VH-VL binders against q54qk4. Designs and how they scored, part 7

Target 1, 195 residues: q54qk4
Amino acid sequence: MNLSEDVLKGIETLSDEKLINDSVFKHIIDTCFLVILKKKTESDLFDNKAVSSVDTIALKQTFSAFIVFILESMKINYDQSSISDLLEEHKLSSSRIDFISNYFKEYRVAIRKHLSVTNFHFPHIIDVNWRLDLFMKSNAVEKLNTPVYLINLTTEQEENVKGKVQFAATLDQLQDLVFKLRDAQKQIERSSIKS

## First folded at step 18 (VH-VL)

Design q02
Fold by ESMFold2, fold request of step 19:
Structure q02 (fold): chain C 195 residues (1-195), chain A 120 residues (1-120), chain B 108 residues (1-108)
Amino acid sequence: as target 1 above (195 residues)
Amino acid sequence: QVQLVQSGAEVKKPGSSVKVSCKASGGTFSNYHISWVRQAPGQGLEWMGEIIPIFGTANYAQKFQGRVTITADESTSTAYMELSSLRSEDTAVYYCAREREPSTDYFDYWGQGTLVTVSS
Amino acid sequence: SYELTQPPSVSVAPGQTARITCGANNIGSRYVHWYQQKAGQAPVLVVSYDSDRPSGIPERISGSNSGNTATLTISRVEAGDEADYYCQVWDSSSDYYVFGTGTKVTVL
């Protein structure tokens, strides 16, 4: 199976029982399978009390990695023993391997049917439009207009099927968003048990 | 608990105008995508247009451009649809409907509908 | 303009399966949503994103979408399923929301 080093590292994080206790582990696995079936969203990953103590970056990395693992396993029709062997190579305990294997057994047919009818893709941002508007709150000779940027993101979920995400931001909010995005692309969190 | 409550039924003469209101509660009104959809007696659903209150711009179906005006009032959390130069074929139930946030391509909340009757 | 064609009516015996089609060129590349409208009521979403059921919608209602046809399937039909059903898409080229022509389901 062709998995990137980053994906394999994300999968191996599932073996760290101190960082990811059993409750968190079960939640991650359940959410991954149900997101593929469009029964849950990525935001449901964070709606569980059990995940409140887990680093958000690590949680997202592990979640994304495991989704890739599921989809690649389905693409090449990886059997249950091959799945178990790969997970054992990445230090998952037998109980966690069994838990994941049971999810594959339960959901393999449903996921394959879903993929044969529609392909699973996250919406991708393919274009950005914006304009600056000014708002006047009242008939106020005393007040200056407040600039607001109206942001339109064009997304694509399926081949040539577009969606939209629209929001408004002040210049300060937009600058803060840009800083946070730049910071996120460069920041790497270190786990407390890394050697 | 989002609710959309529309103004009451109206009887109008041909050539006049009607303005239907849609009051929202239970959410942040400025972020709603509010659409207007009508249904003539015995007929299907017909999308008329939409507005996002904070953007202040409306998007109208080609059939209604020039006759329909969709507006929003943030202070009262109310969207409005005004249809001018009424004809007998404009007799219909008019619904307001909301897209869920983030913007999606379906309507998760509907108003109760407003019957507009255009008669002599 | 993008148009969604549905059969005007479908008649089905109680306990049987009703299938309601929504046809358009390459509709399988779009997400299809379905609404149920009982007499005198506003529409209610019953399927989103081709096949997802909102909470409160029974498991016997399901959807699929491929090629030029989306299908709403109601298994083990009950008298309470008698309603009008509409498919709907968002058309990116026009930025319009498009409803199907509607299908009246009659439970015999």
Scores: ipSAE 0.000, ipTM 0.434, lowest interface PAE 18.6, mean pLDDT 78
Fold by OpenDDE, fold request of step 19:
Structure q02 (fold): chain C 195 residues (1-195), chain A 120 residues (1-120), chain B 108 residues (1-108)
Amino acid sequence: as target 1 above (195 residues)
Amino acid sequence: QVQLVQSGAEVKKPGSSVKVSCKASGGTFSNYHISWVRQAPGQGLEWMGEIIPIFGTANYAQKFQGRVTITADESTSTAYMELSSLRSEDTAVYYCAREREPSTDYFDYWGQGTLVTVSS
Amino acid sequence: SYELTQPPSVSVAPGQTARITCGANNIGSRYVHWYQQKAGQAPVLVVSYDSDRPSGIPERISGSNSGNTATLTISRVEAGDEADYYCQVWDSSSDYYVFGTGTKVTVL
């Protein structure tokens, strides 16, 4: 199975029992399966006291990595032994491997069913366009007479499969968004350096 | 469908210990929390603690810390609750309970209960 | 510690609607679940925060949550609805399961 280095690193993070104790491990794995099964959302990952001891970026990366692992494994209908072997290769303990394996056994059919009807691949932003709309009244705009920017994000999910995300924002809202994105970028960069 | 079957009623003296068992069948045992909840006569439900069988990690309510020990045997799909230093106030029906899906915050399955009577 | 308070008893005539409240600070922001316990039996989950009703639970039983009060509603009450009812939440700050004080529903 062809997994990216980042995904593999995320999986390896799950082998670090000092960083990821059993409680946190279970929560991450549970949440991954439940998100795939559309029973939970990513936000639920943070709704546990146990995860408070883990760096947020590390947690998100590990979560995302394992999501990809589950989805890719089920996409190719990876057998249990192969799953276990891969996890063993990345130094997970026997108990943790068994834990994950049990969920694959239990939810294999359901996950594959979801894969057949739902795309879990997140698109990438490849372009940004914007225009000023002076007349647009948005519920998100606190002030009725403030200029609103219409932002169009062009996304790409697969080769030659493009999508579009549209949203409106005031200058202040846009600045806030940019600030948050920059902050995220910095945090990600810091995390990458430490890994 | 998961079924939880508990051990039979117990009569104990003050100061002694009791160990109640809960055998699970009909589903995966190792990955799911088993909780223990007790109910004194005419009183409400009280959560005591839980265990993840595969890891053996238990969490206890503060009230019972130091007196309660929850364990699990994966080979027999059985969870145990041991309560020591028994008092008359520990007279209650003790239930084991389990979630249907992982990381749910509620209990779908319950044992039939085990009456523990503490009397001199 | 987080505590859930319920009225000790609710009386209702057959065919009418019973409402059982569960009070706590900001309970409206929590996932509240409800159990029915008939005499001499183990509790049975009747309402989960999840949109899916537990198997075998009639549609006339529903839960709502707002502000500082969660409410279990039993419409078209039948004699078989006579039981104790408990609300329950999971407290993320303590990792405890918290049950309400319980409400005895009597069908007149």
Scores: ipSAE 0.849, ipTM 0.911, lowest interface PAE 0.6, mean pLDDT 91

## First folded at step 19 (VH-VL)

Design r01
Fold by ESMFold2, look of step 19:
Structure r01 (fold): chain C 195 residues (1-195), chain A 120 residues (1-120), chain B 108 residues (1-108)
Amino acid sequence: as target 1 above (195 residues)
Amino acid sequence: QVQLVQSGAEVKKPGSSVKVSCKASGGTFSNYYISWVRQAPGQGLEWMGEIIPIFGTANYAQKFQGRVTITADESTSTAYMELSSLRSEDTAVYYCAREREPSTDYFDYWGQGTLVTVSS
Amino acid sequence: SYELTQPPSVSVAPGQTARITCGANNIGRKYVHWYQQKAGQAPVLVVSYDSDRPSGIPERISGSNSGNTATLTISRVEAGDEADYYCQVWDSSSDYYVFGTGTKVTVL
C-alpha cells in the first residue's frame, strides 16, 4: 500500500547523511521501534546529545514518518525484501537499509504480539443526538428542500473524559453508514464471540 | 540473551601490540555498539572506545587516540580491539561490553575479561 | 572533563545501611548508573537511570540523584554485598562513558 507524500519525504530525509549522520540515524530508528513497543516515548528522541545539533522540526518529521512506515509495513505484512526495495527507492544507503531490516527481523514478532494483545482506548460512542435541518440554496429554493441531519456523537475515551463529534448527513449517507456499521458488527461478532 | 566471549590472556613485551577478540552470540550483532573498557590491577574502570559493526564507525577515548584500533567482523559476530606501542602501564584486564536494549547509556552485557600483561 | 568523585571506601556492619555517594557539578541533571564488581569478576549493573533496578536486583539496593550528588543505598547489608561499586554517566564533552573513582564496600 502507498504512503503519503509527507511520510515518503520524511523517510527520504533519512538518506541525507549531511543532515543525519550515522549516530543520529541509529538514535532515530532505535527510538521509533522502542516507542512502538511502549518502552520509550517521543520525548526520548530529544534527550540524546547525538541529536542536539539537528533541526528539531526535521527530526520530529522524520521520526513521525518512520513510525508510520513501521506500522504500515506491519499492517500489510511487508517482507524484508519489500522493505529493502522501498528504502532503496528513497535513496537510503545499503548499510542504513540493513540497519532497518535487522530491526524489523529482530522486533517483528514482538511488535505483532504487542499489537494483537494491546488494549487501546479509542473514543467509545455513549450517546447519539440528532436533529433535522433544511437547507435551501438561493438559486434553487423554489424546487428543492434537501433534508440534512445534524448528528452529534458523545464519546468517552477513558472514565469521565468526554468528547463530541458533529457532522451533517443526508438520508442516503445515513443509510449507507448504518449498513456499513451493521457489516462491521457482523464481522466483529464472527471473530470475537464464536468458538 | 546475548553472550560475549573474549580471547585468552596474553603476555606482551613493551613496544609490541595486542589484539583482543570479543565474540557475540544470542542476538543481533551489527546494530549495537560494542565498547572496550579496561581496568588496571587494583584500579577503576576506563572506557577506551566503541564500534557499531554495521557502519564500521569507531569512536576512541582521547587518551587512546592513535594507539587503539577497534574493528568488527559481521560474518563471525566478533569485535576486535588492538592496542599498539604497549607500555607497562597498559597491563590491565580488558572487557568488551554492550547494551541490552538500543539507545541505553550503560552496559548490561560484559565479556569475562582478558588479562594483558606487559612485561618490562 | 566531567569527573565523578566517590569515597575510596565505606565500612558497614551487617544488617545496617551503606550509602555510596557519587559527586559532580549538577549530576542531578544526568542519569546515573551503578555497577557492582566482586573480586575477579566483570561488573554487574545494579541500578540504571538513577533509581531503576534491573531484573534480579533486590529492592534493598536503591538509588537516588539530585543536585550535585547521586547516592547508591544498600539496606540490610549482607556479607555478599562486599564489592567495589562504580557510578557512571554519559557525557559528550568527555569520553562519553565516564566512570566514578570507585568505592570499596567492606562488611565488618
Scores: ipSAE 0.371, ipTM 0.712, lowest interface PAE 3.5, mean pLDDT 82
Fold by OpenDDE, look of step 23:
Structure r01 (fold): chain C 195 residues (1-195), chain A 120 residues (1-120), chain B 108 residues (1-108)
Amino acid sequence: as target 1 above (195 residues)
Amino acid sequence: QVQLVQSGAEVKKPGSSVKVSCKASGGTFSNYYISWVRQAPGQGLEWMGEIIPIFGTANYAQKFQGRVTITADESTSTAYMELSSLRSEDTAVYYCAREREPSTDYFDYWGQGTLVTVSS
Amino acid sequence: SYELTQPPSVSVAPGQTARITCGANNIGRKYVHWYQQKAGQAPVLVVSYDSDRPSGIPERISGSNSGNTATLTISRVEAGDEADYYCQVWDSSSDYYVFGTGTKVTVL
């Protein structure tokens, strides 16, 4: 199975018993499976006292990585031995491997069913276009009498499958968005360097 | 469906210990917390503690800390609750319980209960 | 400690609606679950925070939660609904499962 380095690093994080104790481990894994099964959301990842001691970025990365791992494993119908071998290669303890394996056994059918009807692939942003819209009345615009810009993000989910995300923003709102994105980028970069 | 079957009724003297078993069947045992809840006669439900079998980690209500020990045997899919230094107030029906799905924080499955009577 | 308070008893005539309250500070922000316990039996989950009803539980039984009060509603009450009912939450501060004081529902 071809997993990205980032995903593999995320999986390895689950082997760090100092950073990720058993309670946190269980919570992460539980949440991953439940999110895939549409029983919980990502926000629920942080709704646990056990994770309060874990860096939020690390937690998010680990969570995301493991989601990908589950989905990819199910996509290719990875057998239990292969799953275990991969996890062992990334230095997870036997008990943690067994924990994960048990859930794969229990939820394999359900997850595969969900995968058949739900696309968990996130589109990539490949282009940005904008135009001034003086007549746009959007509830998203808090400021009156300010020029509103329509922003179109072109997304690509699969090769040659393009989508669009459209939103309206004032210049100030756009600046704020850029700032937030930059901040996120910095956080991601910091996390990547530490891993 | 998961079934929880508990050991039979116990009669104990004050100061003694009791160990109640809860055997699980019909599902994954190791990954799910098994909780113990007791109910004194004519009283409400009281959570005592829980264990996750695969890791062997147990959590206890403060009230029972130091007096209750919860263990699990994965090979037999059985959880145990041992309560020491028994008092008359410990007379109750003791239940094991488990959630159906992970981290739901409610109990879908219950044992049939074990009556523990503490009398001199 | 986090405590859930229920009325000790509720009496209802057949065909009427029974409402059982569970009170606690900011309980509306918690996931509240309900159990039915008939005499001599183990508790049975009747309402969870999830939209999925437990198997075998009639639609007549529902839960709501707002502010400082959660409510179990049993519509078109039948003789078979006579039981003790308990609300339950998980308290994140203590990591405890907390049960309500229980309510005995009597069908007149």
Scores: ipSAE 0.797, ipTM 0.879, lowest interface PAE 0.6, mean pLDDT 90

Design r02
Fold by ESMFold2, look of step 23:
Structure r02 (fold): chain C 195 residues (1-195), chain A 120 residues (1-120), chain B 108 residues (1-108)
Amino acid sequence: as target 1 above (195 residues)
Amino acid sequence: QVQLVQSGAEVKKPGSSVKVSCKASGGTFSNYHISWVRQAPGQGLEWMGEIIPIFGTANYAQKFQGRVTITADESTSTAYMELSSLRSEDTAVYYCAREREPSTDYFDYWGQGTLVTVSS
Amino acid sequence: SYELTQPPSVSVAPGQTARITCGANNIGRKYVHWYQQKAGQAPVLVVSYDSDRPSGIPERISGSNSGNTATLTISRVEAGDEADYYCQVWDSSSDYYVFGTGTKVTVL
């Protein structure tokens, strides 16, 4: 499985039982699966008073990372043993691993059905906006941590239905994204000339 | 189909304890969110507390903090509610109810209820 | 604390429409769920997320939620609709699951 370093870091954050207790953990995981099944939205993530003690940026990054983890696991049909091994590598407890594995086992079919419909209708990006944030690592403002950009993509799907794609990235990650987008453009152009 | 089957009616004296069981069938019990809700005669519904079996951590309504203990046994797919220091006002039907997975904001399945009578 | 107020009773003739209200400040910003409880039985979910019907619930039972009032509507009322009805919300600043005071629907 090929997950970015930030996705893996977000998954590993789910192992911090002092920051993310079992109730908060369940809420994050439940919300991830419900959003993929189109039963809830990202805004429902913040509907829990215990979550207010977790930094908003870290919460969104962890949520977004786990969404990506679900989607990539479904794409490559990652088996239950492989899911468990990866989560154990990132220090999740046995009970948290089993909780996640039980959800994958139960909802694979429903998620794959939703992904099949969505995959046929690719969203188009119609707007981009962003802001720059800095993480506070210490008790005082002394040295700045690596800046993080919060990116919002406004998308449009079939029947003119609008959507949002929100993610966090460092400058290096944004540069890599731009590089990959340029490569994708070149591949599309080569396919057009070939015909 | 999902079913929640509770233990039978109990008659108890003031100051004693009662333990009600709730056996689940269907679905993945370990990931359930099981709540206990009571209803005194002629009164409305009152939430008492909850448990997620795989974590074993229970949360209680403030009114019942210190008197109620909620537990779960994954191997038998059974949740338990124990209410101590019983008073006459604790006479009620006690329900277990499930919040289905992924987590919802409501109870989709209810047990049949267990009448607990506290007298004399 | 957050309280959901329902009328104690509603009387309705067969074939008529019953409307059961659930009132609270800004309840329209919450998802409202509805349960039917017949005498001697456990509650049964009849509406979730303001207006969604579980499988097996007839289309004549519907819900809405706006402003300070959520409403359960039962059109073409039948004798079998005679029951107590409870609204419910999830409220993170309370003990989570908040039930309404209950409404007894009597079919005349």
Scores: ipSAE 0.085, ipTM 0.582, lowest interface PAE 6.3, mean pLDDT 81
Fold by OpenDDE, look of step 19:
Structure r02 (fold): chain C 195 residues (1-195), chain A 120 residues (1-120), chain B 108 residues (1-108)
Amino acid sequence: as target 1 above (195 residues)
Amino acid sequence: QVQLVQSGAEVKKPGSSVKVSCKASGGTFSNYHISWVRQAPGQGLEWMGEIIPIFGTANYAQKFQGRVTITADESTSTAYMELSSLRSEDTAVYYCAREREPSTDYFDYWGQGTLVTVSS
Amino acid sequence: SYELTQPPSVSVAPGQTARITCGANNIGRKYVHWYQQKAGQAPVLVVSYDSDRPSGIPERISGSNSGNTATLTISRVEAGDEADYYCQVWDSSSDYYVFGTGTKVTVL
């Protein structure tokens, strides 16, 4: 699994039993799974006396890291043994590994269902169509009686699951969008050259 | 679906101890708190304590601290509640209870209850 | 210690609405849950703070919470609703589960 160093560090934090006692550990892990399942929010992480002894930044980082870990694990359909191995490599105790593994086992199906319908991962744009509408009296456009471009994005979230995003833009809005996208492109190109 | 099955009724003398068991089935045992709640005859519900089986850490209501011990055996998916120095006031139905989802603050599953009678 | 106070009894005629209150300081800021307990049986969760209704619980049973009072409402009361009802919270300061004093609902 290709996890970032920050994510791995967050996972390692969970191995620190002095910083993260069992109660805090459980709370963090529970909250992560529940947030993914949309049963709780991130704010709920702090609504527990157990975490009062933990630095807020450290707590947030650990929480975020573990969320990513869960999502990435689910994305690649990581099996329980692989999950356990990874956690072991990062020095988590057997009991904590088992704790996490148990939740993966119990909530794997539920998480997959949620991930299929929720936007934890952004869909990819696979097609773009546009047309100019000269007659569109859309109240949604700030400038009345201006030509509007109708843009249709075809997206793909999962294999063979296509979505559609439709929006209208004036020339000015479109130019702004293009400018920002070009800027992003340049940044990507720069990053690719350095790697 | 999770089921909790408790041990049978007990009759004890004052000063003795009682140990009630709660066997869980139908779900993951280790990750979820098992709580113990008692109810004296004609009285309300009273929370006694809880345990996280996988870690073995227990939390007790102040009223019962030093007199109650909650344990769990993961291999048998069984939680235990031992109450010592029994008094007549300890006569009650004792329930084990569990949450359905992690970190919920309510009890979805209940045992059938165990009557403990303390009499001279 | 955090304490939840309920009326000892509520009487209601069939088809009418029963309201059971649970009072405590700032209970409106807490997640309040309700249990039904019929004679000789274990408690059954009837209302939780989350939007998920417990399985088998009719829609005519609902909970509300405001200020210093939580309320369980049972509309169109039936004979089968006769039971003891308990409110319950988790107190973060003590890390205890706290139950209300209980209310006996009698269907006339």
Scores: ipSAE 0.765, ipTM 0.866, lowest interface PAE 0.7, mean pLDDT 90

Design r03
Fold by OpenDDE, look of step 19:
Structure r03 (fold): chain C 195 residues (1-195), chain A 120 residues (1-120), chain B 108 residues (1-108)
Amino acid sequence: as target 1 above (195 residues)
Amino acid sequence: QVQLVQSGAEVKKPGSSVKVSCKASGGTFSNYYISWVRQAPGQGLEWMGEIIPIFGTANYAQKFQGRVTITADESTSTAYMELSSLRSEDTAVYYCAREREPSLDYFDYWGQGTLVTVSS
Amino acid sequence: SYELTQPPSVSVAPGQTARITCGANNIGSRYVHWYQQKAGQAPVLVVSYDSDRPSGIPERISGSNSGNTATLTISRVEAGDEADYYCQVWDSSSDYYVFGTGTKVTVL
């Protein structure tokens, strides 16, 4: 399975029993499966006393990563042994692996049915536009007089359904983004050559 | 469909202990909390605690902390509730219960109940 | 501790509507569930916050929640509706399941 480094890191986070205790672990995994099944929303992830001890960003990242993991696993119809092997490779305990495996077994049919009807498709970027805004009225939080790039992403989720994502970035932020995207590109190119 | 079957009625003396079992059939046992709820005669329902079998982690209501022990055996899909230092006030029907889906925070499945009578 | 208060008893004639209240501070913002318990039997879930009605539960049984009061409504009451009814919430502050004091519904 070709999972991104970020996804793999998220999975590894689930192996950290100090950071993610059993209660938090269960909650994250439960929520992931239930969100995929449209029984819960992402906001429900934070509606638990157990997660109060976990950094919000870390929690979100781990949640997102594991969602991707579930979806990718289901997309390629990954068998239970392969799932277990992958999780073991990323240092999850036997009990946690079994916990996850049990849910895959229990929800596999339901998830497949749901995925067949609802394209959990991450929107694809189909167009990028940008402009430099030198006079952006500083919202109270932005440093006065810093040039800001306004980036418009045109996304497509379904055929002929277009969305737009807008964000602002400083030069430094943009450089960081470009660097990360170039890195991703290199990884994709390497994977394409091996296939 | 999940079914919960509990052990039979118990008669105990004050100061003794009682251990009630709850065998689950159907569905996944290990991943779901099993809760224990009791009901004294003519009284309401009272949550005692819960356990996640696969992790063995149990949570207890403060009222019962130190006196109740909840355990689970995955190999037999059975949860246990042991209550020590029994008093007459502990006379009640004890239920095991489980949610249908994770994190529902209510109970779809109930055992038939176990009457525990504490009398001198 | 979070406590749910119910009236001890409600009497209703056949064909009429029974309303059972469950009171607590800001209960309207909580997910409230309801159980029916007939004499000598285990509780049965009759209303959940989920849109899905529990299997075998008639449509004439419904729940509502507003402000400091949750209400179980049983329309067109039948003799078979005579039972004890309990509201229930999960309290995130204590991680406890909290049940109401219970209401005995008598069909006259």
Scores: ipSAE 0.730, ipTM 0.842, lowest interface PAE 0.7, mean pLDDT 90
Fold by ESMFold2, look of step 21:
Structure r03 (fold): chain C 195 residues (1-195), chain A 120 residues (1-120), chain B 108 residues (1-108)
Amino acid sequence: as target 1 above (195 residues)
Amino acid sequence: QVQLVQSGAEVKKPGSSVKVSCKASGGTFSNYYISWVRQAPGQGLEWMGEIIPIFGTANYAQKFQGRVTITADESTSTAYMELSSLRSEDTAVYYCAREREPSLDYFDYWGQGTLVTVSS
Amino acid sequence: SYELTQPPSVSVAPGQTARITCGANNIGSRYVHWYQQKAGQAPVLVVSYDSDRPSGIPERISGSNSGNTATLTISRVEAGDEADYYCQVWDSSSDYYVFGTGTKVTVL
């Protein structure tokens, strides 16, 4: 997990029980998870009696840091023990760690489902059209007889939402492309085997 | 705006050949494929072949290999289709067609068609 | 080789909707284009890339493509819609430009 210094400082602020009492703490954590799920807004963080004694800048920084922490934890599929270990490393008490861990357990599935719907999805190729052709340059002195493949890829990002990619490639360029794609597939296969 | 104007109707005897012209105007000629599509009376559309004038490269449908020759003259912006060893089943309207932009997909510019009748 | 099958004819009363099908194995993975050909005239492109309309084609003409069937839909049919309609795909393993068998639309 790669968290910035600012994010780590914001998380560590949650350990200061004098600055962030238990009522404020619970409000911050609850609001972070529900904002990600689009069930609350950032204004709900500030429109609560529990946080009236907390500096607005500190509150916003802690809130933003914890949102980043949640999103990064979901991205790398951090398990409950790894979350607990990181929070303990940054001086949170066992009761606050347990509170946060229970929120991850309760909302993990809902958050992952919500993020997958809103995340960018790469188009996948559903059809390939090609032909071999020759190119002779329009310059009279540079008329060259070079075999070139004219390639038309039909892609699909969502059902019945198609795109297309058109390009021309020499045989050497196609061989290089195939080699690079095989290397990419090999790296994906190695990651799957090791996981 | 691109326009394709074809030569006039022809009547031919079996065993002879026909050469139909397609003159392009209103745009760039040399870097677009020009296709030939025929339609026998009461029948559907049939792709015959194509040429890209800048390279002089022609491709032919398998059915017409050895009987069709497609050429282009860049200086006159004119494509030609010559069909040899004519038979009665070659009676058809012959269209030239091209795309607005290179895409390898479809035709949005069509000539008016040239009726070729093969009869003794 | 890849073949596109269309019904030979469709009859529709004025103001109703005509639906013209174009069938082939897994045609939904390909782009389908549609042409209108009125009697004695050259074909005119009316739909490209399954559902896009060229400039000047009315919104009541639309297309869709999924599974094994592409469909051209003509809403609020007018007498001027009476024509032959052809679907078409690109296929590098065939003769490149593959046309459907054609559908004659008759306005009653």
Scores: ipSAE 0.000, ipTM 0.467, lowest interface PAE 12.8, mean pLDDT 80

